# VH-VL binders against Large ribosomal subunit protein uL3c (RPL3): the designs that were tried, part 8

Target 1, 266 residues: Large ribosomal subunit protein uL3c (RPL3), of Bigelowiella natans (Pedinomonas minutissima) (Chlorarachnion sp. (q7xyp4)
Amino acid sequence: AAAARASSSALVALPGGRMIEVPHMTKDYRDVKVCSRQRKWEIREHMRDPIKMGLMGTKAGMTTYYDDEGIAHPVTVIALEAGNVVTQVKTKETDGYDAVQLAYKETRDRTIPWPERQHLRKHGNVKAMKHLKEFKIADVSEFTPGQQLKAEELFEVGDLVDVSGTSSGKGFQGSIRRWGMKRGPMSHGSKSHRQHGSIGCSATPSRVYKGLKMAGRMGNERKTVKKLPVMMVNDEEKYIVVRGSVPGKKGTIVELRPTKIVGKHC

## First folded at step 26 (VH-VL; from yc with heavy chain Y109S, light chain S30Y)

Design j1
Fold by OpenDDE, fold request of step 29:
Structure j1 (fold): chain C 266 residues (1-266), chain A 120 residues (1-120), chain B 107 residues (1-107)
Amino acid sequence: as target 1 above (266 residues)
Amino acid sequence: QVQLVQSGAEVKKPGASVKVSCKASGYTFTNYYMHWVRQAPGQGLEWMGYINPRTGKTKYNEKFQGKATMTSDTSASTAYMELSSLRSDDTAVYYCAREGWFYDYYFDSWGQGTTVTVSS
Amino acid sequence: DIVMTQSPSTLSASVGDRVTITCKASQSIYSWVAWYQQKPGKAPKLLISKASSLESGVPSRFSGSGSGTEFTLTISSLQPDDFATYFCQQYDKRPYTFGQGTKLEIK
């Protein structure tokens, strides 16, 4: 008797204290094949609508999502705050490249520089936004300044997205944690269990090469997690759910971009 | 100034269909979702659904599923709502209303309303 | 569906009076409430969004307050132009729902 594991909904707190209940997985997601084992052309056939544009969001947190088959999926809830408004459309003719600039997260006018404020006003009369990001896309013709983008317009369940953000800061870390270096001997009188070890030779080069991996600050850098499937899009509750983890702490801004599928395999 | 101008009053018989138009001006038509709200005589307001003029995607109140069909013509900056299989209880003033900013699902601009009367 | 219960249904007041209209939600809707004014034969006009944010061009005598399940629209000093029907709306969850309205009449 395959005990129908009741799809448990997960509660996640969005920015501002709003609680959302992540619903069970839809059938649409179950039909999505894992990209890593699929050919490029096969993956595209499963995409109902090509993702034309990305969005910015706020990492709300992670939870477990149970599908109808009782399979547990680690997921990240990304809140969609006020924003994702087109502020500028860049073209090859005007700027040398095609891109759409989005503004995200409404803020007070006084909190943004005057030039930026004027930019937002000039282009679509957009309210003051805290974040501006450009999304390079193939076709920018569908976008106009002042256009408000919603997740349901751009994403469908099963779509693959690249999620970019600033990774969590971990402070000053040793070489083992930071770079995955191995430990020294733990026995035979060893006193160098977690030490870095040699950093170069005496005669040649008689210096430490630039870029040598050492202990240092870890995290707080731009990272991208690629090929994350969209599991849920809900503009009503203003969130998108992706499978897997995304960079950053709760409350950090993330960028959802169409996954770049190149070559024979995704 | 944002203006939404709706088509004139309609009188229909039961079982007929009616198509109401809402012409938008004073803003970029495709930048805002267009909603439809009805108001029966002496009653409150009832949300019917919306259309995304850019994509043509619609979302309906379940109560109006199959009753109302929303469409748009971007070239004319006009939204349409068709009501099918009209009944007496469909007698109401129908409003087109522009959605507010972002995910703010309030209505900052309204058409003047179209009275649809269904009488035998 | 979220039910918005508006009270009173009818309110008689005089010019200069302080008027308060209440809207109760069947569940918590945070601050996602809008208030509208509707005059006879006219479309509703947005007065307040986000429970307390006054729209541009709306007189300062109008104010909104509340969070969670209880919301209020207040007119500090009623003017002749304020006699109309007022509606609350929730936009927390679809379908978006309105209160039944409060008709403000001259006493």
Scores: ipSAE 0.399, ipTM 0.770, lowest interface PAE 2.4, mean pLDDT 85
Fold by ESMFold2, fold request of step 29:
Structure j1 (fold): chain C 266 residues (1-266), chain A 120 residues (1-120), chain B 107 residues (1-107)
Amino acid sequence: as target 1 above (266 residues)
Amino acid sequence: QVQLVQSGAEVKKPGASVKVSCKASGYTFTNYYMHWVRQAPGQGLEWMGYINPRTGKTKYNEKFQGKATMTSDTSASTAYMELSSLRSDDTAVYYCAREGWFYDYYFDSWGQGTTVTVSS
Amino acid sequence: DIVMTQSPSTLSASVGDRVTITCKASQSIYSWVAWYQQKPGKAPKLLISKASSLESGVPSRFSGSGSGTEFTLTISSLQPDDFATYFCQQYDKRPYTFGQGTKLEIK
């Protein structure tokens, strides 16, 4: 074991049933200078870091990491299931823009449409995967179809990442009363809403409420949590640990991308 | 088709060094870790360690830490393992082996083996 | 280190027999086990990964099963070419360890 203080951390189950405990580590990350919102306009475009490649993962759960001072830090374990294989590499010459398509989470051939299965065969002969996602990056020349991406090659402890995922919809359900927050202004003071008609003017339902969207979007809202420090990368046990929370419930597929503007470009 | 071709048999004296090569073909060399496994005469198999040919990073079985040094030459698609300070108990067949798919460390392709004999 | 113990160490059988080789791990390795065949003077050949997934080109008479700590390689009808030494290997946790081997001999 590498961790001297792992005895106080709760176990986290990875897909496939393996249980892990986030090991205690000596602090081995570097604080990265981040741009304040006030100073982002000062960054010259030609001085910005190029957009780098990311990965996909599966939220496995949260646990507690205790630092050298005994302070508890919430961390999220993101499992690396079978995948993160480069499929299609797009260039401006071939496709009009630069991107790397990544396949994630192996599945049976029958669970994906035949045209998608043929797409995977054509681009690197990749096994059937549940998820395909493009990563628009600055330089695609280092990636080839069929290449397996390793988290330890892309991220280091202390790097800042943006984690994107689809929410479970639980927080959205509790906000069903969003109409009520705007209902008072929409219900009161309007002659067109109270009497179905008006004296002197016609076409009562002539204007649809703008800025208000009907409820019905549940469990399909994309969220990105930015600037999460990477606390641990372990390709052998197939997980990444980030500080804080990430979108979605256990089992949610997430996308990890390096934070776009960090460090010396502030 | 994946092929791993190793260098020929070596006979060395105690205290010498030997460097075994493993030339890979039929796949993108930098996409898979290269592992080394040894088999002493009449014995089972022992995992020695791996190298990531894309980054040059290595991990060693603690038993072979300091004894083995793994390197690679990506332009030649060749992995190397050097054994230093040879002793008679280092006499074995040494295999290179390619890792399995999706970061799983079973070995789906093996070299033919290189016999290293250490005798006075 | 995870110890892999194979049973039996030597197995005598005739062509056409069904043969079973077992491998026990000192702790749970879930399904992260592979099986290899090795003939004298040759490199090991992968037969099975993830306890039960047959490698392409391996005859269907080979099968694997098990989970947790106990795993089994079965050859349903021995052929003359199957007389060799068989190894299990765990790949759950470094160092990746092999069983001591099972030599399958002609009776």
Scores: ipSAE 0.246, ipTM 0.643, lowest interface PAE 5.8, mean pLDDT 78
Fold by ESMFold2, fold request of step 29:
Parts: structure tokens; C-alpha cells; sequence
Structure j1 (fold): chain C 266 residues (1-266), chain A 120 residues (1-120), chain B 107 residues (1-107)
């Protein structure tokens, strides 16, 4: 119930073992009352806004938030593991485009390849990290190698973010067993082919492999879920909460980027 | 070679104010919160609060709310802590301290300490 | 507020001894404990973070262990430089609190 909102919320485990409970939220984050001609014109002007910096996180889990009216809202807790350290800063002068490379999720030096260790040493002398990602942004001047990004400096409660990650496998239709034993459809002609062991080995194995390969390749795609409201940012306990679901399962590395103000907002 | 250098010792009368400085070097000042910790004579350590030098935002231990004011000057890489309405209880050594890796709130580098004495 | 209780308050030992200092938290703080060494007239020096991670430049004779509510600092073979006061600190929840200290003295 709405009256027992904070007392019954499920705990979410962060990497490192800390358990958190999402507290009661008191703000409306999508309260836009007017979609006038003036507002529509303002939206068009925001298509010209500069691209802003994002960061990386780890999907820690989902829970529900109950508002004062008792309406359940699914939320995702995104952990901020050690990292989000600026490594390479690219400029149009040096690389032909403006970008900031982030390193995320600290690991041991022995875990990463030598060329990657040298790259991190060269660019800000950054500790060994599991993930490197570039963020193409409009203004790189505020970012220096070795800088650690804080979520509270990048995002506010109520901001809309786009969350990208590797999708979990979805629906796999078919069975490996069905591929080797169907000969009836291929025997459409006048002659019967019901002999045991008379299947076309090259044709059958090739079709089985093609089907399995295509299905497996579909299950690991990058996806972006757009316009998720930020519900909470907590740098002290190292997490962000967004409304809705994000790509992947618990443990998936995700990228959070500020939503560009375009399209359907009113 | 992270180095935190604090201002010199101060002797003050009750009711006065004092402002302690902490000059940072050997790292990017805005990348780490600066904390303040006090130690009364012959006693243990007590966390007072922190400042985020990038934004100027502060958090105080409730015990020191209204007593201490923390500020910083990013162009000088210097943090400040001001104590107001001094009492004899405020006699202590005051340390600035830099927080650890990924803004964990343990302290991997400390200033030499500033002794503030409130007498009479 | 999380109370950190150290034992013993004072410890006398000889060079070469193995010594153990314990720190008890009033609630679970997982592994978010740091240990400090302080000599008279000097600032504290970080020894260990995250209960067991030895800081760079700290001698390997220092070690930490524990989780939940009980934590231990161990010095495996005491050296003359190790006679000081030792503090534990939790950094799980604000306000970040310290133990009362353990004074390690020469026997």
C-alpha cells in the first residue's frame, strides 16, 4: 500500500555486497502542462543543443516504487562501480572529432592485455579497467585525463537519460533435434525417400548450422532505452535509479547518456 | 607526492572566529572531496565534514553544523574551514584530509594539522 | 551513528612480537573499514582500506581482516617504528566515525 511505501520495498544488492532500499520519492519528473506553438518552437531550438557527457554503470537489479496514490512504478538500480575515469580526450585537432574516453570497472593489472595497460598508462596513468568506451560530446574542454566523473555532477533527479547495453537473449524458436530428422518436405517428387540414414548430410548439416548461428547472433545486440527519468542519484552509496527497465540482466554494463531534447515531448 | 599544507597555529579568545587553510598539490584538486577531521588534546579523531571543490557543495557532521563553514578556492587549490563563536571546547588540532579512491570516505592523505587554542 | 569500539585500549609488546588489535562496529558495515597509525605530534597515516587492502608503501607485516561487525589489524613481527596509536574508521555511513584508539607501547 501507499502508506507503507518505504517499509516493504525489496532490497537491491550492489557490487561489493552493500544492500540498498530505494527511499520514497516526492517529486514529479514528467510534469509538463503545456504543448503550445511556443513550446513546439522551443523544442525545435533544442535540436541544436550540444551533446553532453554521460557515464557507465552496472545493472544491479529492479524494484518497485509506490507513489503517494499507491501506483507501482518499476525502477532499475544502476550501480556505479570503481571507474568512470577519463582516459583519452580526443579533439578535432588530434583525431578529427571531439570525444572523451572513459574507463570503467577496476580490475587487476594481470587481468588485462599488455597493449591496453600501456594505453591506460599513456592516457592519465589510469588504473587497470575492464571496459573502455568513447562518448562523443560537443565540449571536451572540461575533461582531463585521470578525472573521475561523479554522477551528481552529470545528472539531476528528473533528467531524462538514454540507457544503452547489450541485450539479453530473447525468444529462441526451434530445437536442434528437429533439424536432423525431417526428410518428408524435401521428398516432394514422385519417389519416396523414407530410407534410414539417407538424408543429405551436406544440406541438412548446413541448414542446421545456419539456423543455430543466426539465432545465437541475434541474442547479443546493443540496445538503447530512451527517455528514462532519473529517480535518484547517490554518489555516497554509488548508485543511480532510473524509472523503467534497462537492457540486459543483473551485472550488465550499461551506458547512461543525457537524452537529446527532440521529438515527442510536450 | 600528494601534499596538503595547512596554515599555522592560532590562539584565539572565546567568541572569536578562525579560518584554517589547506593548500593541495600533487593531484587535480577538483577530483577529490576535501574532508576536515579534528583531534582534541589527548583524544581521538572526529570527522567534521567535507566539501566538493568542483561544485562547492558541503556536508557536515550534525555535531558541527553551524560551528564550521567549509569553502574552497579552485584557482588556488586551497580548501578553507572557518570556526565561529569559539569556545574552549574547540581547542584541538584540525586536519584536512583527502578522500580515497573513487570517492570512498577514508583518508589517504592528511595535512600536517593546525592547532587552534581557545583560552580565557 | 555507528559506534566503533577498539580493544585493547593499551597494548604493551616487545620487538618481534605478533600483535592483534580488534575493532567492533555497532552494526554491520560490510567491509568498509580503514586503519590508521598516528605517532605523537603527527598526522594519522592510512595503513589499510576496505578491511584488508594494504596501502602502497605500508610494510607487509601489517594485515587486516574481518567483515560485518568485527575487524582485526595484525602486525606479524613488531618493529621499533610500529609503536604508535592505532585507529579504525568506518566509512559505510555518514557520519564517518573512528574508534577510540589503541596505544601500542614498548614492553
Amino acid sequence: as target 1 above (266 residues)
Amino acid sequence: QVQLVQSGAEVKKPGASVKVSCKASGYTFTNYYMHWVRQAPGQGLEWMGYINPRTGKTKYNEKFQGKATMTSDTSASTAYMELSSLRSDDTAVYYCAREGWFYDYYFDSWGQGTTVTVSS
Amino acid sequence: DIVMTQSPSTLSASVGDRVTITCKASQSIYSWVAWYQQKPGKAPKLLISKASSLESGVPSRFSGSGSGTEFTLTISSLQPDDFATYFCQQYDKRPYTFGQGTKLEIK
Scores: ipSAE 0.254, ipTM 0.637, lowest interface PAE 5.5, mean pLDDT 78

Design j1
Fold by ESMFold2, fold request of step 29:
Structure j1 (fold): chain C 266 residues (1-266), chain A 120 residues (1-120), chain B 107 residues (1-107)
Amino acid sequence: as target 1 above (266 residues)
Amino acid sequence: QVQLVQSGAEVKKPGASVKVSCKASGYTFTNYYMHWVRQAPGQGLEWMGYINPRTGKTKYNEKFQGKATMTSDTSASTAYMELSSLRSDDTAVYYCAREGWFYDYYFDSWGQGTTVTVSS
Amino acid sequence: DIVMTQSPSTLSASVGDRVTITCKASQSIYSWVAWYQQKPGKAPKLLISKASSLESGVPSRFSGSGSGTEFTLTISSLQPDDFATYFCQQYDKRPYTFGQGTKLEIK
């Protein structure tokens, strides 16, 4: 009975309507490292590794996955929508730096400006895409315009990735939630911190400006969540699964890059 | 301008092997999987499997595991399918076909077909 | 394996007619259906992908519709060049399977 329950998980909808269930994983992605003198050296050496190519995806949703030992893993499914096509390849000789431009998320020709459409046509005859992003990498020689990047060729299960995206906007309510300005520990604060009522008709714009600054510091920012293990890569059904959460809500475009920093600071 | 040109018709006896070639042109060979589809005389179409020419990874329809072997030569932009231990029910037209955009496994370009006839 | 069942197996029609071919899947395949035309002695030719997306260079008289388990190919005004055998194909899950075919012939 217990063994029969070990692999159940909820379905996650990908863009385009395909439903997937995160399959059973057979490997343990948990590593515990003691932060020793040798480990610190290994971290510094890894940080000198050349920067490798990344990929773009769309946050499809989160679910839980149970491994062979019955341990629950909160995972995020990142859909691979149509795209991840190399457009422009930049070199130090042509552009002064090495980079690969990647196009992601197919769209209608009408929705993009004619100059952008011609840029895509010139660089690999790429279909109309919503997003273009440069990836600065150490070696661009293996990439050609029009090449479709396949996730299984860039990432393998067990790799650590950094996932970047735009966090969700919470507006003014987000400020209250994040900082507790209305529900903070006024019980221990000075009586002057109860100034909401006492400053009612005040002509001091700094007070309003401070509130707006605090509200603007939550959400609508580019954020990177580092060192997420890749739990699964599936090019046929067009998704990647990472352990943990990623920035943004369902539908957010994210960038996956191989992790540069893999150790802990002591 | 995508073109898939297959090798010519083959007549074989039972127990022999045959290797069908499919030369691709007009696109970057390693950017698309190559599929093989067969059609027995007067019958419908049957997907046999694919190869990823960049990595050599293959997937076969269970029906053809052990019967068909798919390989590719990236320097020649050519895919191959070998049928072993031929039987009379292997008589069919064999097509190579390129997958659609973004790993969609519909087939937007087809070879002309290679007729393999197995008879005593 | 997902079974694709076409109907009718043979269809007789005249030039100018509107014809409809139906394809039914044994389980939901969402919109992952392609349609092909095959003339005798020739390789199949892609007409439609993703149930309704017309392939480049295919005449606009061809159209596709459907989702889930039932899909339809419609030819709005038959031309002499359209008399052929038509196949549907699912590409949702391996093994990718084809319908048995519909032969469209001159009555």
Scores: ipSAE 0.212, ipTM 0.631, lowest interface PAE 5.7, mean pLDDT 78
Fold by OpenDDE, fold request of step 29:
Structure j1 (fold): chain C 266 residues (1-266), chain A 120 residues (1-120), chain B 107 residues (1-107)
Amino acid sequence: as target 1 above (266 residues)
Amino acid sequence: QVQLVQSGAEVKKPGASVKVSCKASGYTFTNYYMHWVRQAPGQGLEWMGYINPRTGKTKYNEKFQGKATMTSDTSASTAYMELSSLRSDDTAVYYCAREGWFYDYYFDSWGQGTTVTVSS
Amino acid sequence: DIVMTQSPSTLSASVGDRVTITCKASQSIYSWVAWYQQKPGKAPKLLISKASSLESGVPSRFSGSGSGTEFTLTISSLQPDDFATYFCQQYDKRPYTFGQGTKLEIK
């Protein structure tokens, strides 16, 4: 009896209470040629793909999808809330660099400071948005204030994206958890199982170097996970699915940018 | 004020084609998706599809795939819909409609409508 | 396709009456419903979005309610200018679909 492996459609809750069922993956993403080693010295000017525009989203959650071979793929659903509107186009002439500023996540006017509100009004009469982020791109000429960006316009299935966000806060952590340091001996009379150990030498330098890895606060920092393949883009249901994990907890804002693929093996 | 002005009424023979225009004013044309909706006499409204004026990307209702072709001219701030191989059942009022903000697929602004009559 | 069933098809009422129009979706569409008013020979006019959000310039006598599969448009006190055909629309899934319409006539 060929047990019909029920394609476990994982239900993910989007912001606003909408439940989505992520369909079964039919495409083999194994063929996505990910440039393995970007060597900085191999980055020739001609190999720099123009930086494409990104967008903001909200981490909705993670789920597991099984491919046709029965391989489990961890995926993150990124919800697309109201936003991703161009507020300002920065150019080399005006600002010294090329970038597009996006506004994301609609909010009430009263929750935004007056200067920011005026900024949004001035640039395309954009509704009050909670988040403003700049995306550096090669060609800003295609973007105008007030323009709404949709995911299907920017990303396709199989594209590689860099997802940036604020990582989950983990509080004060020991050196083992924070930095992956090894434990001390658990036997042979050891009393230093999880202690940090030496933090320097007496004679030289007779100090603790700045930046020495020690126990401390972990997380709540900007992190980028690179080269995540886009598994699904659905503007109708207002989400993007990427393979792998993205920074932050459910409900956090993330930035999606096209991965720059540079090098000989791309 | 947002205004969508459509071309005038058309009378066509079966098998002919017709191109309806929708000129947009009062807003940045490329910032909003333009949708087309038809209304047959005495019937309800039927969504036909949309065009992104900026990229030219279109999405059609499957029912109108191959029947309707949507295009846009950004320089003229005008959206076009061409209906091919006209039949009697294509007789309707055709509306261009602007999509609301963000992912809100309702229509906040409408053209006045273009009556297309297909008669033998 | 999501079918929007609007009821009643025709409604006769007098000025000052409370009028209720119902739209039922074939499946849950959350709050992704819009209501339109259409007068003869005119384009539809957006009244309500997101099931209950009144559009700018629309009189407060219009209200929308509902979630899931059942939605209601209510006119608290019917005015002479309100005699028209009303349509509900779902925008949860493509293709976007409309109700068959409710013609509001003068009793």
Scores: ipSAE 0.351, ipTM 0.754, lowest interface PAE 2.5, mean pLDDT 85
Fold by OpenDDE, fold request of step 29:
Structure j1 (fold): chain C 266 residues (1-266), chain A 120 residues (1-120), chain B 107 residues (1-107)
Amino acid sequence: as target 1 above (266 residues)
Amino acid sequence: QVQLVQSGAEVKKPGASVKVSCKASGYTFTNYYMHWVRQAPGQGLEWMGYINPRTGKTKYNEKFQGKATMTSDTSASTAYMELSSLRSDDTAVYYCAREGWFYDYYFDSWGQGTTVTVSS
Amino acid sequence: DIVMTQSPSTLSASVGDRVTITCKASQSIYSWVAWYQQKPGKAPKLLISKASSLESGVPSRFSGSGSGTEFTLTISSLQPDDFATYFCQQYDKRPYTFGQGTKLEIK
């Protein structure tokens, strides 16, 4: 009698102290095969109608999701705080490019600079929000200032999203960790186990080229993880679950964008 | 000013259907979810479901699944709710209500209500 | 479904009185409670959202408090216009549910 291992419902804390249990996988995920070397056309065949717009969210944490087949998936829960309101619609005619500006994370009026407050008031009479981000999209005609965007309207299970955010700071790191450089020999009298080695030639170019990979600060930079499948969308509990890890620590703001499928091969 | 104006009172026989309208004005109709709430005589309020006027996506209270059908006409800024197979227990005042801001599922604006009476 | 138990069902008070209405949730709903005022033959009017946030245009004599499972609506000094039925609503989970109502009548 294979003891049905009770899928340990991983509790994730959302902003505000709410604990959620990530439910089991819905059938809709089975149709999405995401591979790092998947051909562009194969990816498109697995995609439903293209996602029209992105959202901002707050990284709540990671947990393990078990699908119906008993396969464990690392997932990130992204909380949807108050926000994701359209503040401004930019068009090619007015601004030279098409984009929708979203406001995210409600805050007190006093915490926002006066110009920004006026901007929010002028464009859709939006409450004070802490974050403003632009999303470049193909068709902005469907969006109007003051429009509230919900995750269930924009995303479905199985959709692929690019998640952007500020990566966790790792401090000053060596070349091996930062750039994946190989170490030197550990035996045979070697004294250069983790040293960087040569950084250039004396005569030509007689300098270190700009951009040479060296030890330095790692992290705390904008990073995008691409082609993450949406595992769950729940506007009632105000979260979205994506497979894999997303940039940043718990509590950091992330941007969910439609996946850009470029080239012949992904 | 946000205004929701509903259709007039309806008297129907058991087994009939009724369609209630809710015309919205004073705001962008497609920017807010429209909810429906009923109130039986002498009873409390009961949430029936909502429609996203922009996408047409609906969600119903399980209790009203198959009973209520919500639709919208964006050109007319009007939401509709159709009740089918009317019974005596469907006698109530039906309200359309606008959802509040963001993910706040409270109702900041209400229609005046439509009384539906089911009598033999 | 989350059950909202409102008490009392009926409350008699006089003008100038302090009135308190309580709503208890069957489970923790954090602060996702709204309060409504309904007059006879009229639609409900939103008074308070998020348990304690007063809506625009609502008199300051109205206040809301509570978190978790217990919530209260307080009228600091009852005015003649305040005689109505009051409802609490949870919006933590679907289906959204209302209390049974509290009829505030003139003592």
Scores: ipSAE 0.364, ipTM 0.763, lowest interface PAE 2.6, mean pLDDT 86

